# VHH binders against Interferon-induced very large GTPase 1 (GVINP1), part 13

Target 1, 242 residues: Interferon-induced very large GTPase 1 (GVINP1), of Homo sapiens (Human) (q7z2y8r1479to1720)
Amino acid sequence: DKRLFVLSILGLQSSGKSTVLNALFGLQFTVSAGKCTQGAYMQLLKVEETFTEELGFDFVLAVDTEGLRAPEHSNKSKDRDNELVTFVIGLANLTLINIFGENPSEMQDILQIVVQAFLRMKQVKIFPSCLFVHQNVGEATATDQTMDGRRRLEQKLDEMAAIAAEQEQCLDVTCFSDVIRFDVNTHVYYFAHLWDGNPPMAPPNPRYSHNVQQLKSRILMTATQESRGNIMKISDVKSRVQ
Key: E = the ipSAE of ESMFold2; O = the ipSAE of OpenDDE; V2 = 0.75 times the mean of E and O plus 0.25 times the DockQ between their complexes.

## First folded at step 4 (VHH)

Design z8o (framework vhh_7z1x_3)
Fold by ESMFold2-Fast, scan of step 4:
Structure z8o (fold): chain B 242 residues (1-242), chain A 124 residues (1-124)
Amino acid sequence: as target 1 above (242 residues)
Amino acid sequence: QVQLVETGGGLVQPGGSLRLSCTASGFTFSSYEMNWVRQAPGKGLEWLSGISSSGSTISYADSVKGRFTISRDNAKNTLYLQMNSLQPDDTAVYFCARGHITIFGTSEYYFDYWGQGTQVTVSS
């Protein structure tokens, strides 16, 4: 049986999730699983043979979700998006949370959904790994702008965690770090615009390529650490997906 | 610093074959995905083929699948494109382009360095 690393990505509609997956893994998929009934798209990506021994896995299962809708009305017992998010986070060795642009209300929507899902997972004693990817940032290379962004994200996450914990009567949760292992300085990646203009006339943005390389390095480090523990085998995925 | 140089272009008759080469310098060639892209007269850029750092993962555009073969020799820092069954509409400037550091698959759309190009003309 072959060894499998599961990477998931979550984000709102039109947030550029597929662009991030394409940049990380390229466009060639040697094995594809297709769409599952929960609204996720699953692609099996073959690891280059020269890396399989060192990384400790043979395939990456990349899980892309249908874009999540901003909630018009919140009812967690009826929210299909919340069920999809919980399923995807539970399946993955690592989940990427994709945030697009700098609109505070749109950021709040995805953070609310994600924090509620992580809190539910904590209650069943599942502690997933996650990274935040913030795309379409006008000054992604500016340290001051990035630092302010991290502070604001942490504040919003802590606020959402406190509200969710109060609703669920989780007295041991006061901030987001109580829900999952999280460091705003190391678990958040800021991405510049993909292109300097309109393809194919415009050259690729070198800053975007650099951001992708940093994220790719972090994903590989996480995957290598997971391979020394219990990594999923392909036969195990059928029990979770079906 | 980073340099890509294409050679092997020229005039060939329809149905003929050519082999293009791209020599790389100024970076660790064996760590990067490599690609071939062309531009026909009066047309935009067309991606043709990509190859992973090890050579184990290869992709082709539908327009060249079955006729062109991409390969690489990491010991020589050289990328190749074997072109068979050439047609007049294959007339174009052919560029070598560097992709991402490869761990998984190939990338068709992310190129940070390009060669100067080599002219391929298919006629008479």
Scores: ipSAE 0.005, ipTM 0.266, lowest interface PAE 10.4, mean pLDDT 71

Design z8p (framework vhh_7z1x_3)
Fold by ESMFold2-Fast, scan of step 4:
Structure z8p (fold): chain B 242 residues (1-242), chain A 122 residues (1-122)
Amino acid sequence: as target 1 above (242 residues)
Amino acid sequence: QVQLVETGGGLVQPGGSLRLSCTASGFTFSSYEMNWVRQAPGKGLEWLSGISSSGSTISYADSVKGRFTISRDNAKNTLYLQMNSLQPDDTAVYFCARHITIFGVSEYFDYWGQGTQVTVSS
């Protein structure tokens, strides 16, 4: 039975077509791909045989979400999103949470569901990891906006953690870092829009390139650490997904 | 160690042609989508063209469609850009970039070459 690392990506806008995640782990090819539920696209990727011993897993299962923001039929959409987000986070060893812009209030409902799902998993001694990725940051104001954005996100996550703790009877939880290992300074990545620079700009944007490399390194580090502490077998996932 | 090296830039007169090459090393070239991007003096970055790992899917920016042709040779680990009907506005530093896609987040360029200068003037 082969070892599996599950990477889930939470998107809040229509993502359209999802593509392979194969540059991060030295993967050679996709072994299967498809939609496993309404609103989720799954792709199974085989890790190069030479890297499986170092990484501690043989395959990566990448899970992408779609249709999380539907303006029409808001009540039905919220119920669907609650189920999908809880499932995706519960399945994952690592969840990437994509935030468009720096104001987390635009994602309040989804962040609430995310925090509640992590809290429920903590109660059963499951400690998945998460990373936040912020998009659509202006280059000229990126540093100042990043500082404000981190404070706003931290305050929002802490508020939601306290509310969820009351609802789930978890008196030991007062902030988000009590729910999951989280540092707003190291688990949040800001990406300035590459094409919107004001001249003169250095090519390529060094900050953008650096952030991509850091995100790749964090994903790989988390995958390697999880594979040594708590990994799934392919048979385990098939029994849970289908 | 991942490296991308662009060559083929230079001086051309308006209406002329150039072929740019990008030689890749340190990774499995045939597994990645590749892109061409340029930066004109005093301006930001402009995406020009992308090609899938197999070469079967190709896209172009409107500014170069019909004049530029992207291609690749996976056996030689080389990406090409054939530039025809060059205009003074095509004067820029041209970069090749390796494309990485992360589900549901965004498309990223994780490695870039140092660039090659193309100047179109009489």
Scores: ipSAE 0.011, ipTM 0.375, lowest interface PAE 8.9, mean pLDDT 70

## First folded at step 5 (VHH)

Design a1 (framework vhh_sonelokimab_d1; at its last look DockQ between E and O 0.01; V2 from the best seeds 0.00; counts 0 for: pae E 14.7 > 2, placed apart)
Fold by OpenDDE, look of step 5:
Structure a1 (fold): chain B 242 residues (1-242), chain A 123 residues (1-123)
Amino acid sequence: as target 1 above (242 residues)
Amino acid sequence: DVQLVESGGGLVQPGGSLRLSCAASGRTFSSYTVGWFRQAPGKEREFIGAISWSGDSTYYAVSEKGRFTISRDNSKNTLYLQMNSLRPEDTAVYYCAAGRYIFTYSSNEYDYWGQGTLVTVSS
């Protein structure tokens, strides 16, 4: 019975989720513009033997998910999204929350669903981790811009936490950090655009690769910490999926 | 099965640059993490760097970061190693490899290997 670290990613449709996941570990989830991933896809990744002792797990289970707020599911989309997000967050040790662009409305939609899911997990004494990936950032190196972005994100998360708390009658929750362990300064990553220019002729943006490496480092750190506390077995994952 | 063939090796002056290529056969090249290794005479094979299937993520040995650049073209089934500021200690046979593991820093975790191409850095 091998040890698993489960990594999942959530985000709106066409937000570049699969691309990020693929880039992190050399995966082959479908990356298609305008096409929606259906449901959740899982890929089992074997950790190099030399790292299994240090990391504390033998495999990474990468979970790619259907884009949230997909137009194809407009009538029942909210309930479906809630179920999917809750399932994916509940399954994972770490969930990447992928945000594309700076549209406040889009951001609010995803954050509301995510925060509610985490609150539900807390209620059942599940404490998964999350990292935010903010993509398509023009000046990811601009300290001032990123700081402002972080403040905004934190504010929105706190607002959503308050709303969720009221809905779930959780009086002890006033901010997002009350829901899960979260630091906006260390748990939010800003990604440059994937391409330096307009595809298909544009070369890859070196900054994107760098951003991926940074995120990967954080993921590994988190994974190591999680493995020391409560490591999942393959049998456990099977039970959760059923 | 994937066959890998390295090319581009040769003699270069210290401080010079060289670009190696690795041509892969088959239709599954894009499914693999691919990387570069080198082996100097009398030394163990060492990891240089690797690149994810999409080319979006690259990993490098700490000692080689910034001087070597790995890239790939899946449409051409080709892996590249751009080497700059070459030094005599870079003299080695360079190998390309393909594997499906994550954190692929060890040679034993790669399934397919090329025959290697010799790079000699000498004045």
Scores: ipSAE 0.006, ipTM 0.248, lowest interface PAE 9.8, mean pLDDT 85
Fold by ESMFold2, look of step 5:
Structure a1 (fold): chain B 242 residues (1-242), chain A 123 residues (1-123)
Amino acid sequence: as target 1 above (242 residues)
Amino acid sequence: DVQLVESGGGLVQPGGSLRLSCAASGRTFSSYTVGWFRQAPGKEREFIGAISWSGDSTYYAVSEKGRFTISRDNSKNTLYLQMNSLRPEDTAVYYCAAGRYIFTYSSNEYDYWGQGTLVTVSS
């Protein structure tokens, strides 16, 4: 029976999806045809057999939602994505939470729904991991991941965890690290623009490539840690999804 | 528990405007997504729109985009619905609702409901 690592990507815009997946996984994987289930695009990536023992899994299931609707400029939006977000977080070993651009209200709303979903997973004894990714930000923000910005995110996550814990009556939760394994200094990544102009003529942004490799390394490190106790076999994923 | 009370309904001519209010009491109001529904006679309850926990994001049923505006004031525990360009088809009982999910349009995802306020648009 083959071992499967499930990676979910929330909030990533569809125009960047294939490029990010290719940059993250390159030629180490054979890509299978994807399929869409309940608004989630799923693609099975077979680990080449020469890497299977090093990585500790045989397949990666990449689960991508068509991007969550960004709030409109007047801070108004419509969607039906709570069930989808709960589904993909509950399925995944690791969830990438992508915040596209520099819209802080989108970030706050996405964080609220994510925190609630992880708290629900804790209540049913499912302990997925997450990484936060800011894509398409200014170059200054991408190069200066300041302590101030990380501290503000950590404070916001802790505040939302405390509120969610009161809503769900979880007495043992006072901060976000009580909900999931989280370290704001190692689980938050910032990416500049994908290209130095408009495709197809623009060359890749060099800072983007470096940051993608850093994210890839963290994903693989997380997958190795999960292989010790939480990696599912493919048959188990069928049961969990069904 | 959260208790919700709607007000501001009444009779208005076509093309007119009304502002509905929803006063909340009980648990911390800022911990809930709050929204508006309506139910016309003989029809199922219909989603209008909602505003997130923080008040930063609003979302609307596609049919209501552009005529209705939702806002909230967490310091007063109050949700508002501004309705413009009213039509006879907008005649319904309007309900305020609160739930814990941030991105939902389904009435089944809302845990607390008000008593409703009647809006009549009559030519």
Scores: ipSAE 0.000, ipTM 0.166, lowest interface PAE 14.7, mean pLDDT 65
ESMFold2 (binder alone), look of step 5: mean pLDDT 76; pTM 0.794

Design a2 (from d9j with G53W S105Y; framework vhh_7d4b_2; at its last look DockQ between E and O 0.74; V2 from the best seeds 0.00; counts 0 for: pae E 11.4 > 2, unsure alone 64.3 < 65, grease 25.5 > 24.2)
Fold by ESMFold2, look of step 5:
Structure a2 (fold): chain B 242 residues (1-242), chain A 123 residues (1-123)
Amino acid sequence: as target 1 above (242 residues)
Amino acid sequence: QVQLVESGGGVVQPGRSLRLSCAASGSIFSTYAMGWYRQAPGKQRELVASISWSGGSTNYADSVKGRFTISRDNSKNTMYLQMNSLKPEDTAVYYCAAGTQWLTYRYYDMDYWGQGTQVTVSS
């Protein structure tokens, strides 16, 4: 009956996911909100009546996770994170991958889980979209001066895709672009520090607000594209959430 | 980064017409919904008209329906408000705004605002 666009955000614990969601949509997520039994918290946003025909959907479901845990926890914790990531990516039309900090081990582990989840979706002919949001990247902006950083991220994603392909026995996958439609220049967003200086004494960084608006525009464009062929009905979401 | 500049305000007699323009600077203008708001002295800022990113959907306050027409030209990064049959009650500062209003948000969900242009309707 009603059409739903599903937007998810994934990232490590304390990676600034809620800050991004609040800045994007004014959303508030708490541990006790929504569907706690699956480790995902959801908020349903109604599209304004005058725009539903143009956009092709009636509601947006914003999905936030409690936060993925560091990989040094027990194997049981990693199995939970893998199940949660696979569920969230499988549910969403668009997933935001939030990266905060520069710990190579933690970054590699979370990227591996995410890439493997997308590979699993490809195997069942589901093609969700993703955008990467990399926060607190020094004095960087979303400009050409981050080109070397984009190239390094692309190489890392390609490495993770090759590893996932071996683990899933997908011999036709050699790079990340074989897994999903991805362009490192249009699907990666770099965010400045939230504050100009040390909080709480520092004012908010205006470059951060600009980065947020650019991301909002890309999300809208993606949602409009998805509405033309891939939007689920609310009843279909019910079966996936169970 | 989006900057909005209004123009076309002025003093006119009741019953006359006025056309407001809002020029936007920014490479992503066509992905934003746009709106005109107005604020009379001592009054709360109110929505006058809004238009979707593609121009396919418009919305008007009841007080201006049939008299005002909102439009946009994405090739020129410009939004317009044609104001016909002006009344003294239309006297206000008019602001253009841009943002992601396709969700059920109040006017404060507009992320970018212009500086405003004065419209005065008096005899």
Scores: ipSAE 0.000, ipTM 0.283, lowest interface PAE 11.4, mean pLDDT 71
Fold by OpenDDE, look of step 5:
Structure a2 (fold): chain B 242 residues (1-242), chain A 123 residues (1-123)
Amino acid sequence: as target 1 above (242 residues)
Amino acid sequence: QVQLVESGGGVVQPGRSLRLSCAASGSIFSTYAMGWYRQAPGKQRELVASISWSGGSTNYADSVKGRFTISRDNSKNTMYLQMNSLKPEDTAVYYCAAGTQWLTYRYYDMDYWGQGTQVTVSS
């Protein structure tokens, strides 16, 4: 019975989720503009044998998910999204929350769903980890924007946590860090544009590659920490999916 | 960007020892697996030794097993290669490399490379 670390990614439709996963692990999830991934796709990645003992697991299960708030599901979209997010977060040891751009409305919608899901997990004594990936961040404003961005994100997450807490009658939750272990300074990654210029002739942006490496490193750290207490076996994952 | 700088190379006689160092820039050194590669003239670059992020796992090429030792000090952001019992066939440019290669990848290995340091073993 092999041990699994489960990594999932969530985000709005066409926010570049699959691209991030592909870049992280050399995966081949379908990247399509305008077409949403239906459901969840999973890829099993084998850990190098020499590292399995140190990591505490044998495989990484990467889970790509359908984009949230897909136009095709407009009327039932909220409930479906909530279910999907809850499922994916519940399944994963670590969930990447992918945010594209700085649209406050979109961000709020995603964060609300995500925070609610994490709170639900807490209620059932499941404590998954999360990292935020904020894509499409301009180079010129990267340092100043990142600080302000982090502050804004933290504030928004806290607001959502308070709302969720009220809805779920959780009096002990006042901020997002009460829901899960979270530090806005270490759990949020800002990604440059994938391309330096306008595709298809634009070269890849070296900064994007660097950002991917940073995130990958953080994922590894998280995985190592999680393996000490919450390692799932393949059989456990199967039971959770059913 | 992670920058890697090798040092410690030189010219030595057979049977002697050298210690290579690789200094890494950046704050996330401890999250990278690292390795030493070498390239002799007219030959392909080959793995010499690799070490996990924690230092708990090491791997060596068969040709250097028992002679070379790879280690790292994460507090100093430095990786080392102790090369003992050097042979003429060890002559090459030695490269420091870093990456998050804890998974089996199909098409890429290390992500960052140093400029290399020359090691020459000659009588």
Scores: ipSAE 0.042, ipTM 0.510, lowest interface PAE 4.0, mean pLDDT 85
ESMFold2 (binder alone), look of step 5: mean pLDDT 80; pTM 0.828

Design a3 (from d9j with G53W Q101Y W102I L103F; framework vhh_7d4b_2; at its last look DockQ between E and O 0.57; V2 from the best seeds 0.00; counts 0 for: pae E 11.2 > 2, unsure alone 62.9 < 65)
Fold by OpenDDE, look of step 5:
Structure a3 (fold): chain B 242 residues (1-242), chain A 123 residues (1-123)
Amino acid sequence: as target 1 above (242 residues)
Amino acid sequence: QVQLVESGGGVVQPGRSLRLSCAASGSIFSTYAMGWYRQAPGKQRELVASISWSGGSTNYADSVKGRFTISRDNSKNTMYLQMNSLKPEDTAVYYCAAGTYIFTSRYYDMDYWGQGTQVTVSS
């Protein structure tokens, strides 16, 4: 019975989720514009035997997901998204929350769903981790803007947490950090544009590569830490999926 | 970005020892796995040794097992390769590499590379 670290990614459609996963681990999820990914796709990565003892797991299960829709869509679609998000977060040790661009409305939509899901997990005593990936951040926004961005994100998360708490009748939740272990300074990664210029002739942006490496490092650190406490076995994952 | 700088290379006689160092610049050194590669003239670059983030795990090429020791000091952002009982066939440019590769693959993909240091073993 092999040990698994499960990594998942969530985000709106066409937000670059698959691209991030592919870049992180050399995966082959389909990258396409539009509604190409349906449901959840999984890839199993075998950890080098030399590192399995130190890491505490034998495999990484990477889970790519269908892009989430804005709440402006049909009630049915919203319910589906909620179910999907809850499922994916529940399955994963670590979930990447992918945010593309600076559209406040889009951000709000995804955060609401995500926070709700985490709160539900808390209620059933599941405590997954999460990292935020904010993509398509301009270079000019580096230090000061990033700080402002972080503050805004934290504030929004807290707002969503309060709303979710009310909906779920959780009196002990007042902020997002009450829902899940979260530090806006260490759990949020800002990504540059993938391309330096306009495709198809633009070269890859070196900064993007660097950002990917930073995130990857954080993921592995998190994985190592998580494996010491709540490592899942393949059998456990099978049970959760069924 | 992580910059890697090798040092400690040189010319030695067979049976002698050398110690290579790789100094890494940048943040999060302790989150990177590291390794030494070498490339002899006319040959492909090959893995010599690798070390995990914490240093708790090491891997060696068969050709250097028992002779070479890879280590790291995260407090100094430095990785080392102790090369003992050097042979002429160890002659190569040695490259320091860093990455977050942990998966089984035919190729060890590192993200950052040094410029290399020449090691020459000759009588």
Scores: ipSAE 0.113, ipTM 0.560, lowest interface PAE 1.8, mean pLDDT 86
Fold by ESMFold2, look of step 5:
Structure a3 (fold): chain B 242 residues (1-242), chain A 123 residues (1-123)
Amino acid sequence: as target 1 above (242 residues)
Amino acid sequence: QVQLVESGGGVVQPGRSLRLSCAASGSIFSTYAMGWYRQAPGKQRELVASISWSGGSTNYADSVKGRFTISRDNSKNTMYLQMNSLKPEDTAVYYCAAGTYIFTSRYYDMDYWGQGTQVTVSS
């Protein structure tokens, strides 16, 4: 029976989720230049035999969502996004939360959906790992000028957790770290712009490449730690999703 | 950020041995795969040997199998290339590299490179 590590990435439409997955794993996920329809794409990747003993798993299931929309007057889109987020978080060993740019309203919307989903996972005793990837921020923010950004994100997550706890009547939840294992200093990765300027004239930004490498290292470390403790088998995943 | 510094290059006679070292800086050296690459004058840079994070898996170019040995000491943040039975065709600049693998590839995605150390094998 083969061992499986499940990685998913969530984010708003056109937020560069597939680009990050392609950069991390050399995948050929479809990258849409426009709006996506609702859904998730899955790809099963076989780990080269030379690495399976070291990593502790034989396959990776990569899950790329089509993208989430900002809340609108229509509740049908919000219900669909909530179902998608719940599914991919519940399935994954590690979920990357992809935030693009620094628009406070868009950030608030995605954080609200995500925090609610993690709270629901806690209630059913599913404890997935989570990392935040904040893409397309200023170079100063992406290097070592992130302390204020981290504090603001942590405060916002705590606010969303308190709101969700009130809505779900969860008296034991007052902050986001009550919902899942989270440390804003180690679970948030800031990425510079992909290009140094505007494509196609601009070269790839070398700081983006560095940010990708740091994230790759953390993902592999997390996956190795999961394989030592509580790795799924392919048969277990089939049962879990039915 | 990972920074790589090679040492141990030099001029040696054919049939002799040389040991290259690569000192790595950074907080997570033991989570990177490492490799040695070489570039002869007028040639493309080519993989010589690679080694996984733990040292449990190694890969060698056909031209060096049985003569070269790659190893790593994670407690010293150092990778080594033991080069035995050196031939004139081993003359090149040798580069240390670090990166992560693409799950479906034998080749590591090497994002960090050293400046190189010259190895010259001549009579």
Scores: ipSAE 0.005, ipTM 0.277, lowest interface PAE 11.2, mean pLDDT 71
ESMFold2 (binder alone), look of step 5: mean pLDDT 79; pTM 0.818

